# Ledger of designs, part 29: VHH binders against p46559

Target 1, 369 residues: p46559
Amino acid sequence: MTAIEKFFTEKSPDSEQVLLKVIELGIDFLGGEWKNVDKSQVNVSRVHGGQSNHMFHVTSSTSATPYLLRIHRQPPSQVFTDTVNLAIFSERGLGPKLYGFFEGGRMEEFLPSKTFDVNDVLVPENSRKIGAIFPLYHSINVPVSKSRRCVHLMREWLNGYESLGGGDYEILPTTVNYSDHPKSVSIKDLNHEIDNFEKWSTEIFEHTLVFSHNDLASTNILELNSTKELVLIDWEFGTYNWRGFDLAMHLSETAIDYRVPFPPGIKMNGDLIDNPPNIQIFCEAYVEADKKLKNRSPSDPTAEVKALIQECQFFWPLTNLFWALSAMKHSLLKFENGVDLDVQARDRLAVYFHLKPRSQKIYEELSKK

## First folded at step 6 (VHH)

Design m33 (framework vhh_7xy4_2)
Fold by ESMFold2-Fast, scan of step 6:
Structure m33 (fold): chain B 369 residues (1-369), chain A 127 residues (1-127)
Amino acid sequence: as target 1 above (369 residues)
Amino acid sequence: QLQLVESGGGLVQPGGSLRLSCAASGFTFSSYAMAWVRQPHGKGLEYIATISTSGSYTYYSDSVKGRFTISRDNAKNTLYLQMNSLKPEDTAMYYCARHETYIKYGRSGYELTTDYKGQGTQVTVSS
């Protein structure tokens, strides 16, 4: 734990020590009116959000610029990706402004906004808006590895699971009622699944490589109070990946409710997984926005939308395997994030096997060159 | 100011029992789901038990099911953990923790932070 993480972990937000520290940071990184702020004028509120960070909203009764203070709970190496991604988006006006970073934390713009939840992302107009914003982010050229895609993290998590003493895993779903899955899977079985999906994805979708969020749950979407425009946040899994994985990740998350009491802190909706109500509107919005952004004339917009729906359907099971492997490893580490990791892993694996036959059929159809 | 103060730990023989208590203040206790989490020496934090806002629903980790019972008294702002049939592997620092009802900024789910935990109470089961 860094010195600054210890400090904010041990001290109350309204303590004199914290008030003085946030003024010091305001002076150092923002300047301006922070030089004239007295501690009696400062408010520090803990912000609910972020799985791995302590977050604080720092404001004052003066004209000093308010900011969001994020103290990393993880080693610096594990937060590097999110900080680099935010810096790039900040510079391009596509995310909160990054005011500064330091060992163990960062300061960023607090956007007066509504954080979406599962009810919001199921509204058709909101699904359209989310589909329309994806091409903007997918068009960005980010100077990071193009080879470290979702399957790289999946292999790291599975190797970690094995290294921690993990073995065969029984698939007993709790919140989804699927039964068309193996009763148990071995580490060898899971490696084979990763290898097969990587092979299929490379053969039929290699041309779709884009910089991707890879974790667009409803709560990583902000609706700005002033404009009603959407902003995507928390890019800690941001990497180059197949476009359909990023889109399918968001669609998969619209079928999951995390507001249920912990544990399990998660409930998957099989009806929404089997019959996603907004996939048509979402894909239509993506195609239209991508067309406009790239000033391209589609030869057949209806066919392009159908192809994108098929692309999303292909990657949907892989998004569930991705989080299942993370949950398996982190369960052995006794990691706490408000979700029962064994329930998440078991349900996610059940979804993976339930949807995999559709992906195989899509691969067979599209592998005809 | 949010405070959670744990008590009731100590040294006990294998097969023995202990009852942990957590006194909560600085927030509306009855509006939050609560948990007990533990940290054995040299290991990460382990979720042990969770209880709903009303106390009607409880969940337990596989390692303690059938041996531990979580309960709450909303009138007294107090959380309890009754630990029976204690094993050497139950030796750990035990923390009372508060679950948040929603994520305002960032990821879904409840978050447990050290600032919503007391300094803990040590439970040592002699081997």
Scores: ipSAE 0.013, ipTM 0.224, lowest interface PAE 8.6, mean pLDDT 84

Design m34 (framework vhh_7xy4_2)
Fold by ESMFold2-Fast, scan of step 6:
Formats: C-alpha cells, structure tokens, sequence
Structure m34 (fold): chain B 369 residues (1-369), chain A 127 residues (1-127)
C-alpha cells in the first residue's frame, strides 16, 4: 500500500489532515486560487464508483478549480493503461481532463452527471445514444500496441490463476439457470477455448480491429447533467481489439446487475442474455453514426445492421469467458469489491458454454465465404 | 437532531407476522437509502433488507427473501419492514439504519455502508 493510499484509507474525508492534503494537492497541481483557499472553505465528498479506486470529489466555496481525486488500489499495469488512455482522451477532448498524477493517485475533471445503471441502459433511447457514441471512439488512432487484444489479457489471467495454485474449476451457476455446460473445466480446456476463439476471430473478423473500451458496463457511462450527452469513463482495459467484442461487452453487461447489496453482489438475467431487447436499436444507431462520421457511400443498411448483430452475437460468449478468467485469478488473490468472484466466474463460464454453439455456427457460415 | 426511532417489535409465535416501523427526523429522509439490520443476542450485525431513495429498488438477504418486505413513505419520513412466516432464528434486536451518502461515478459494486443506526426494537419468536 502506497503512503498516500494508507493516508486516505485511515482518515475520514472530514478530518483536518485530509482537508489540508487536498489543498496541498490543489496548490501543487492546479495552482491559481488553490493558493488562497482556507480549510473551512473546502468540501471533500466520497465518490462511490470504480471498484478499484478510492475516490473523492474536492470542491470549495471559492473559484478554485474543483477536481476528482483517485487513490489507486488497482494493479500498476491497469493504473498505467488507464492513465495513458485518459491523458490521450483528455488532450483530444474525448473524456475528463487529466489535471495531474503522482505515486498512488491522480487528479481529474469531475463531470456533473448521472451514472447509468441496468435500468438506464435498457431504455431504448439510451441504447440508441450508446450505440451512436461508439464509432467516435472506434475511429480514433491511439499510439498503443495493436497486437495486445482481449485474448492476451485472458492468457495472462489464466497463467496467473495457475501460478497461484489454481486447478480444475467446477461450473456451478448461481444466478443463471443454465445446465448445458461441462461440470468442470481444466486449465488446458480453458487455454483451448481461448486459442479456438482467437483462431475464429482472426479468420473472420481481423478487418474489424479498432481501439476499444473492453469494459463498458452500464456504470462506466455518464450522462452529463447540462447537455444529456454521454461520456465513457474508466478506460483501464482500453486497447485495440475486435469491434464486436467491445459492442458485445456492453450488450452482455446490460444483463448484469451489480447493485445487489448482499452476497453474491451480482445477478445475471438469463432472459436478457438469451433475448437482448435493444440489440436491433443499438446496432442501427452504431451503423448510422459510423456512416455519418466516415462520410461513407450508401450501402444496404438492413444487411449491414444484420451483419453487425451477428458480429455482436459471435463475440458475446467471449466477453463472459474474459471476465470469468479475471474473476478466477482475483478470487485467489482475495480481491474484495462487493462481488463474490467465484459466483461471477461460475455464472460467466455457464453463459460462455451456453452461447458458444451460436458462435461456432456463425464462424462456420462466415468462413464458408 | 438526527434520529431514527424503531417500533413494532414484540413476542410472536413461529409462523406469525410483525410489521416494524422507523420514524426518521433531523435529516432529508428522501435523500438517503435505508436498511434494516438485525443483531441476535451475542452475535454480529446482519443486514437483512435495503431500499433505494425512491423505493424503486429493494434487496434482501437470503435468510429473509420471500418472507420479509421493506418499504418506505417519503411523505411521512417512515421506513417499514413487513415480516411474515417468522422463525425462531429471526429472534434479534432490529435496527433501522441510514446508508452513508456518496456520489456515484463509474463502474462500482454495491457497498453496504451505514453512518447512523437507531436504538432498535426487539423481536422474539417463540411460543
């Protein structure tokens, strides 16, 4: 634990020590009116968001620039990726401004906004707006590795699971009522699944590589209070990846409720997994926005939308395997974020095997061409 | 002054029902998510039910799911717990609790944090 993480973990936001520390940070990184702020004028509010960070909204009654303070609790590699992505998007006007970073934390712009949840993303107009914003991010050239995709992270997590003493894993779903899965899987089985999906994706979808969020849960979408425009946040998994994985990740997350306050802290909705209600509207919005952004020639919009839906359906199980492998590894590290990681891993593996046959049929159909 | 006052506890036979009430004062009740927490004699606190600020979302521990119903009346600053099919193991001191206020920003798991709890009302399930 860094010195600053220990400091903020041990002290109340209302304590004199915390008030003085946030003034010190304001002076050091922002300057201006922070040099003239008294502790009696400062307000520090805890922000509940980002499962991997300790967050505070720092404001004052003066004209000093308010900021969001993140104290990192996540692995150094995720901190690095998130900070680099935020810095790039800050400079391009595509996300919150990055005010500064230091060992163990960072300061960024706080956007007055509503954080979305599962009920918000199931509203058809919101699905349209989310679909329409994806092409903006997918069209950006980002100066990062184009070879480090979702399968690379999956292998890292599976290797980590094995290195921590992990072995065969029983699939005992708790929140989804699926039974069309193996009773257990070995590390060898899981490596085979990763290799197989990488092969299929490379053969039929290699042309779809774009810079992707890879973790667009409902709660990583902010609706700005002033304009009602959407902003995507928490780019800690941002990398080049197959487009359909990014889109399918968001669609998969609309079927998952993390607002469960009791163990297991997660609830997956099998009906929404089997029959996603807004996939048509979402894909229509994406295609329309992508065409407009790129000023593309007229095409068959019905055929293009149908193809994108198929692309999302193909990648849907892979998004569940992705988070299952993460959950398996982090359960052995005793990582605590309010979600029972073993329940998440088991349910997500059950979803993976339930949906995999559809992906295989799509591969067979598209590889025939 | 900030105050939560529980009422409605008592002695009830197994299979019976009780309705608990919690009167809130000294804060803007409609701005806080609320919970019911219980503590059996000599044991730790157990969260049993929680309700969002509007009442649109409710959650229950597995031990009471299907038997207990949490609700609120923001106009009357009152929280309720309807308890049905009571069991001897439901015997405990029941507390009304206020969730800590926070700004939600980005992907998060739900966190059970409370900053204030009332004096409690005793529920005893026995013949």
Amino acid sequence: as target 1 above (369 residues)
Amino acid sequence: QLQLVESGGGLVQPGGSLRLSCAASGFTFSSYAMAWVRQPHGKGLEYIATISTSGSYTYYSDSVKGRFTISRDNAKNTLYLQMNSLKPEDTAMYYCARHETYIEYGRSGYELTTDYKGQGTQVTVSS
Scores: ipSAE 0.042, ipTM 0.437, lowest interface PAE 5.1, mean pLDDT 86

Design m35 (framework vhh_7xy4_2)
Fold by ESMFold2-Fast, scan of step 6:
Structure m35 (fold): chain B 369 residues (1-369), chain A 127 residues (1-127)
Amino acid sequence: as target 1 above (369 residues)
Amino acid sequence: QLQLVESGGGLVQPGGSLRLSCAASGFTFSSYAMAWVRQPHGKGLEYIATISTSGSYTYYSDSVKGRFTISRDNAKNTLYLQMNSLKPEDTAMYYCARHETYIEYGRGTYELTTDYKGQGTQVTVSS
């Protein structure tokens, strides 16, 4: 734990030391009215929402600019990626403004907004709005590596799990009632699953490589109070990746509730995984928005939507393997983020094996051209 | 003044049942997720059951899953724990606990950091 992380986690947000520190940061990075703020006028509230950060909303009774303070819990490499992505999107007007960064943390714009949850993303009109946002950033040329896709991070997590003494992993799902999975998996088994999916994805979907969010949970979507526009946040996993993985990640996350008390802090809905209600509307919105953005008209719009649904279905299990491997590694590190990481890993592995046969069928169909 | 008062503990034989109650006062009970935690003599605290603000979501430790049921009555400001098929290893002091509240912004999970717990009620399972 860094010195700044200790400072903000060991002290109460209303302590004199914390109030003085957030005023100092406000003066240093924002200036303006922060130079005239007394500690009695400052309010610091813990923000529940960042699995990878300790977050605080800093406000005052004055006209000083409020800000969101993030204190990093993640490795420097993830912090670097998130900061670069946020800086690029801030400059292009596509995300919260980045006010500044320092060793161990950053300050950014707090957007007066409603944070979405599973109930919001299951509303068909919201699913349509979300589907229409993806082409906006999928069309951007971001000057980062095109080779560091989801499978790269998955291998890093699995290697980390092994290096920490991890071995065979028992699949005992707690929130989904699936039984069509192995009782346990070895590290060799998991490496085989990654290699196999990478091969399939490269053979049938290499042409779909786009800059992707890779972590669009319902709660990473903000609805602005003023305009009702949707803003995507938390770009720490942003990389070039297969388009269908990014879309399937969001669809998979519409079946997961993170608002439940810890432990376990997570609940997956098998009925929504088996029968996603909004996949048609979501894919229709994506195709329509992509068409407008690129000034194109598909030869057969019904066929294009059908193909995109199949693309999403293909990548759906991989999105669950992705987070399962993260959870396995971070559970051994005793990382605490309000989610029981063993529950997450077990449930997500169960979902992976439950959905994998459909992906294999899709690969077999599409590899025949 | 914030207060949590547990009751319903006692001596019971293996295989028996007990129902614990927790009366809450001094705060808006319906706005807080609640938990039952236990501490066996000379050991650490174990979180055994949690319940959401509405009661729609409940979670249990593996040691009690299928045997214990957590519930709440927001109109009466009361939390309950129904304990069935009790085992000697369930012997502990049982505490009612309140979860801290936070502002949600982005991908969040409820972190169950309890900011208050009651004085406890003793459960002893022996023949």
Scores: ipSAE 0.015, ipTM 0.365, lowest interface PAE 6.7, mean pLDDT 85

Design m36 (framework vhh_8fcz_2)
Fold by ESMFold2-Fast, scan of step 6:
Structure m36 (fold): chain B 369 residues (1-369), chain A 126 residues (1-126)
Amino acid sequence: as target 1 above (369 residues)
Amino acid sequence: QVQLVESGGGLVQPGGSLRLSCAASGFTFSHYAMNWVRQPPGKGLEWVSGISGSGSDTTYADSVEGRFTIIRDNDKKMVYLQMTSLKTEDTAVYYCARLTSYERGYIPRDSYFDYEGQGTQVTVSS
């Protein structure tokens, strides 16, 4: 633990020491009215959200700017990526304002909001709103590598799995009722799947490279209480990638319920995977918002919407292979985050092979045109 | 050439103490977080503890918190795991691992490890 993490771990939010520390931070990073705040006017409440941080909502009875204080528990490299992405989005008005950062923590705008869950993302109007916000983020030019895409991390996870003694992997799905998959896959088989999908994606979708979230599960979507506008959070995987992967990642996550009891702590819904109810409205919203953002008149987007649906369908299996490989590696480390990683890996591999024939057909159709 | 060499394992009685060592070479040691992971007999790998490159940040699995302490000496290129109040459940092969990245979510369950060493056996029994 850093010195500041130990400090906030050991002391009550109501303690004099904590009240003085948050005033000190307010003065140093925000200035203004914080210079005139007495500790009797300050309220510090623990925020019971977020995975890797101690989080505190700091307010006062004065006009001093309230802030969210995050005390990091993650290593500097993960914190660095997330903080840089937050700083860029803060500058563009696309995320919480970043008030400042220091060794072991940061201060940012507190957004009174509701975190989405699987029920929320299945509401058609919410699917429309999510589809409409994606183009805002996809339009940003970020000065980072354009070559380090999803397939690079997939190879790293698969190499990690092998180095940890992993071998042939049995595909025995627990929560999806699919049987159109191999009984087992080797590391060689999985490398061939990654290589093949990279080849297909490069040939037919190289022009779709955009800065992507790559992990837009429902819990990374905030609905602001005041405006009902959406804000996307947790950009630690933010990088350039094929657009369809980012969109398909979100769509895939709407078919997964993490609220089921552990074990397994995960349930994939085959009916939603096979017949996603909101893909049409989601893609319509994306196309409309993208055209508006690029200063093009709204028009009948039927052909563009159909093409985007096909693009999302093409990448859907790859998003499941992505998390399957992560789960395979981390299951060998016996990590526990409320999800049975072996169940996740097996079910996601089953989804991958179930959906792959559709992606191959799309590749064959588009590569001839 | 990256090398991690573990030592210090052995047979110890329940309630006893043991200190594991990891000697690193072939990379800029202070730039990398270091971890201890273990593999109990017949089970998979389990993450135990981590320490940042500077030594300022440490984290522990719930099962060992309060009993184990991870320490590093960047001048000597060493990582240590001081184990106290050992339980039979701590019996495992212990590996020193370099952390290259965190993949997602709450530490420590989303850590990415590479360059694991040869391991050192810890047996806790009467």
Scores: ipSAE 0.005, ipTM 0.172, lowest interface PAE 11.4, mean pLDDT 83

Design m37 (framework vhh_7d4b_2)
Fold by ESMFold2-Fast, scan of step 6:
Structure m37 (fold): chain B 369 residues (1-369), chain A 124 residues (1-124)
Amino acid sequence: as target 1 above (369 residues)
Amino acid sequence: QVQLVESGGGVVQPGRSLRLSCAASGRTFSSYAMGWYRQAPGKQRELVASISASGGSTNYADSVKGRFTISRDNSKNTMYLQMNSLKPEDTAVYYCAREGFSYPRTDLGSYDYWGQGTQVTVSS
């Protein structure tokens, strides 16, 4: 825990110490009217995000520039990744302005906006808008490792699960009614699944590597109040990855509702997993926006859209294995985020095995060429 | 993740008192400012009273100032509204709320800012 994380964890936002600290930060990083602000004029309000970060909206009754203050609670590697990603997006006009960063935190622009939820992402027009914005982010050249993909993090989580005393895992889905899965899986079985998917992805989709969000749940999508344009936020898992994984991650998240009471705090919708209603319009929007952005014409637009749908379907089970492995490890760490991690792990493993045969068939079809 | 449950509403005659309670589930109760809102039939929700995370500062709507007192017990994850000298115009559904914004910088699911509400009726 950094000194600044300890400070903001232990002190009330309305304490004199916190008010003086946010004025100090305002003076140091923004200057201007912050030099003339009295603590009685400052308001510090918590923003949702307490599990991964302490976040505060800092305002005053003066003309001093308001800011969003993020105090990191994440592992150093995720903090480094998120900060680099935000700096690049700030420079490109694709995210909030980065006002500054320091050991243990950062200051950024607050964007007046509506945060999407699961109802919003199921609206066809919103699916089109989300599909259309992905190519903007996928086109960015980010100066980070091109070799660290989703499988790297999956192996780290599975190794962590094993090192914490984890063993065989029984698959008893709670919120999804699938039965076409093994009764249990061993750590060896899960390593085999990761190795197999990495092999398949490398053989048929290596040409699709792009900078990816890797975690585009509905709540990481902001609709700006002023323009109705979308902004993608919370890039702590942002890395180069197979394009279809990033797109399938978003599609998979449209079938999951986190608004249900804890426990379990999660509910998967099997009907939406089996028959995603907006996959066609989403992929059409992606292809058209990518074409326009790169000033290119697809040689066969219908075939390109069909191929992208197949690419998303191939990666869909892997996105569920990804979060299942995270949930297994973090359950043993007694991590608390408003979701029953054992329910999440079991349901996501059930989804993985339910969808895996389709991915194998796609691999067999595409590997022949 | 955050669940807020109101209790203590009911039907009372003008001039009497009610004490509303809001029990919060969640591990960060002491870290957030909280408030009471009310919604009368056919009207917008309005802020009645708010209290800082520490309990060190409070704010009241002009219509309730001097009659209502907001307090909190962080050890019990509970917030209270003591309502004295009740008037017919205080009739409303009262909602417990925790501070927050529509813009959470997180990958976690939806944040519920509001409780279900508790009915307060002041009638002769």
Scores: ipSAE 0.000, ipTM 0.339, lowest interface PAE 11.0, mean pLDDT 84

Design m38 (framework vhh_7d4b_2)
Fold by ESMFold2-Fast, scan of step 6:
Structure m38 (fold): chain B 369 residues (1-369), chain A 124 residues (1-124)
Amino acid sequence: as target 1 above (369 residues)
Amino acid sequence: QVQLVESGGGVVQPGRSLRLSCAASGRTFSSYAMGWYRQAPGKQRELVASISASGGSTNYADSVKGRFTISRDNSKNTMYLQMNSLKPEDTAVYYCAREGFSYGRTDLGSYDYWGQGTQVTVSS
């Protein structure tokens, strides 16, 4: 815990000490009218939910620039990645403005907005809007490694699981009713699954590498109050990756409800997993927006949409393996987030093996061309 | 994993008072905004009251303003709802929840957390 994290955790937002500290930060990083602000003119409101438990909206009754103050609780490596990615998107006008960063925190633009939830992403018009904004992010050139993809993080989580004393893992799904999976998997088995998907993806989809969000759950999508335009936030997993993984990650999250009143706090909908409701509209919007952005003529829009749907279907199981490995590791760290991590890991592994045959068939079809 | 356990519900006559308690497990109770929701038969779940992590800010549904008071004791990991001047239309299952504006999620995501609920019946 940094000194600044301890400070903001232990003190009330309306305390004199906090008010003086946020004025100090405003002067230091933003200047302007912050130099003339009295503590009686300042409001500090906590923003809660997800990573927002150490976030504050700092405003004043003056013309001083309001800001969002994030005090980091995440591991340093994820903080570094998220901050670097935000800086790049800020510079290009694609995300909240980054006003500054310091040891243990950062200051950024607060976007007056509605945070999406699982109900919002199931609305067809919202799915269309989300599909249409992905090409904007996928088309930028980001000066980071192009070789470190989702499979590298998966291996890190699996190695972490093993290092913490993890061994063979029993697959006992509780929220999905699938039976077409192994009863248990070894660490060696899981490494083979990662290696196999990396091989398949490299052979048939290497041309699809784009800078990807890799964690576009509903709560990482903001709808701006003023324009109704969407903004993607929380780029802590942002890296170059196969496009279909990024798209499938978002689509996979539409089949999962975390708002259940009973333990385990998670429910996966097998019908939505087997038949994603908005994949057609989503992929149509992506292709249309991508064509407009790149000023390319439609050669065969129907064939391009069909190919993108197949690409999303190919990567769908891999997104579940990704979160299963994370949940396995973090369960051993006794990480608490209101979801039973063992149930999440077991159910996501069951989904992985249930959907893997479809991915193998796609690989066999496309590898012959 | 966060567990929320509600208590204090029961059957009362109109005009009387009840105090609900929500006991939370986990090391981060003081870091999160909390709220009380209710759901009457055949109706959608609605927010009744919310309280900031420090307890310095509270919000209430228009239907309960002036009658209900939300509070918390972070040293005991407990949140309370003092319900005064109860009306028949307050009859519902009351749920304790961890809530707030989701301006992003952690690497594993923070989600709505719910207790099992406690029944409040205001009978005439």
Scores: ipSAE 0.015, ipTM 0.282, lowest interface PAE 7.3, mean pLDDT 82

Design m39 (framework vhh_7d4b_2)
Fold by ESMFold2-Fast, scan of step 6:
Structure m39 (fold): chain B 369 residues (1-369), chain A 125 residues (1-125)
Amino acid sequence: as target 1 above (369 residues)
Amino acid sequence: QVQLVESGGGVVQPGRSLRLSCAASGFTFSSYTMGWYRQAPGKQRELVASISTSGSSTNYADSVKGRFTISRDNSKNTMYLQMNSLKPEDTAVYYCARSEDYVTYGRTYEHSDYWGQGTQVTVSS
């Protein structure tokens, strides 16, 4: 725990100590009217729902610039990645303005907006808008590793699980009614699955590497109040990755409801996994926006959309393996995030094996070309 | 402490109207974005309509645009859904929901969503 994290964890947002600290930060990083603000004019509201950060909305009754204060709870390496990504998007007008960063936290623009929820992302018009915004982010050159993809983090989590005493894992799904999976998997089995998917992805989709969000759940999508335009936030998992993984991650998350009571705090919808609504509209919007952005005219737009749907279907199981491995490791660390991590791991592994045969068939079809 | 209580559901014939009400208590109602959701048997829960803290901004599902109107009265801590030209496809349990802050970020809904117990709307001949 950093000194600043400990401070904000131990103090109430309405305490004099917190009010003075947020004024100090406002003066240091924003200046202007913050130099003339007294504590009676300051409002500090905790923003809820953040998994990795303490977040506060800081405002004043004066013309001092309001800001969002984020206090990091993540390792320094993950914080570094998130901050670099936000700085780049801030400069390009594709995310909140980054006002400044310091040891253990950052200050960013407060965007008057609605945070999407799982029902918002199932509305066809919203699915279209989300598909259309992805190419803007996928077109950016980011000065980070091009070789550190989703599979590297998966191996890190699996190695961590093993190092913490983890062994064979029983697949007993709670929220999905799938039975076409092994009864249990070993660490060796899971390493083989990662290696196999990396091999397939490299052979048929290496040309699709783009800078990817890798974690686009509904709550990482803001709809601006003024324009109704969408902004993607929380880039802490942002890396170069296969495009279809990023798109499939978002589609997969539309089939998962985190609003159910804890325990388990998670419910996967098998009907949406098997028959995803809006995948056609989503992929059509992506292709059309990508065409416009790159000023290109494909010879067969219908074939391109069909190919992108197939690409998303190929990567769908891998997105579930990704979060299953994270859940397995973090359950041993007694990490608390309002979700039963063992239920999440078991259900996501069941989804992985249920969808894997489709991905294998796609690999076989595309590897012959 | 937080309570959301729906009322106004029932059985109606196609083409008729119903007005749902959501009475809120245990929090400062005027500080929260509110919404109506519905869930039909065997289907996922979907957003019907949402309304900003002041009532100045509203959002509707495409299936209900032009037929349903969401409103709120902050002085009475109550939100409403006026449902006109009801169709059999509107048959569902309707839920009142609270969003803690329209700037709420994160993957988990543990502190951003409170739900009422739901009210049944059945549209049948």
Scores: ipSAE 0.005, ipTM 0.165, lowest interface PAE 10.9, mean pLDDT 84

Design m4 (framework vhh_surovatamig_d1)
Fold by ESMFold2-Fast, scan of step 6:
Structure m4 (fold): chain B 369 residues (1-369), chain A 127 residues (1-127)
Amino acid sequence: as target 1 above (369 residues)
Amino acid sequence: EVQLVESGGGLVQPGGSLRLSCAASGFTFSSYWMSWVRQAPGKGLEWVATIKQDGSEKDYVDSVKGRFTISRDNAKKSLYLQMNSLRAEDTAVYYCARDSYTIEYGKGTYYKTFDYRGQGTLVTVSS
């Protein structure tokens, strides 16, 4: 643990030491009115539920610029990815402004906003707005690896699971009522699933590589108070990936409720997984916004929307395998985040095998030319 | 109107255990994140642990991780801190605290520093 992480974790936010430290940071990185702020005028509020960072909202009763302070808990590689992504989006007006970074932390803009939840993302108009904003992010050329896709992280997590003593994994779903899955899977089985999906995705969707969020749960969508415009946040898993994976990740998350009591702190809705109500509106909005952004005339909008729906359906099971592998590894690390990681892993594996036959059929259909 | 009453403190040997309790009244207990904070002799106030309204999320200061467990019983309007493997440096007055408000922001929720705290309960770890 870094010295600054110890400092902020071992002291109360209203302690004199913390108040003086956040004034020091305000002066150093923002200047202006922070030079004239007394500790009695400063408020520091903890952000609860943060697993990757210790987060603080720093404000004052003066005109000094408020800021969000992140003290890193995650490995240097995750910090590097998140910071680079935020810096690029900050410069392009697509996310919170990055005010500065230092060893062990960073300062960024606090956006007055409403955080979406599962009820918000199921509203048709909000599904349209989310679909329409994706092309803005997918059009950006980010100077990072184009080979480190979702399957790269999946292999890292599976290798981590094995290294921690993980073995065969029993699939006993708790919140979904699916039975069309194996009773258990081996590490070899899971590697084969990753390899097969990578092969299929590369053969039929290699042309769809875009810079992707890869984790667009409802709570990573902010609706700005002033404009009602949406902003996508928490790009810590941001990387080049197949477009349909990013879109399917968001759609999959609309079928998951994290507001249920812990344990298990998660409930997957099989009816929404099998019959997603807003996929048509979402894909229509994406296609329309993408065409407008690229200044191209639609030759057949109906066919293009149908193809995008098929693309999302193809990648849907892979998004569940992605988080299942993460949950398997982190369960062995005794990680706590308000979700029973074993329930998450087992339910997501059940969803993966339930939806996989559809993806195989799509692959077979699109690979014959 | 708002009251928080701590109990369970006392003298304990190093390596021993204590369970602190806090009884809340005068507000809708189940609607607030709750925290334990402590103040060692001659030191400032130090945050120890926090728990979400429904108990689903918990956070701890690094020095007590694996030794202390925060929990709550919303039906009884009570907050608890189970302290195991106690050390001399854990000697402090422990306060039950209510967070003043919640701000939703991404995967996290912002809380203002606690607006109410109890009278405290003294924990002394000595041989």
Scores: ipSAE 0.016, ipTM 0.292, lowest interface PAE 6.6, mean pLDDT 85

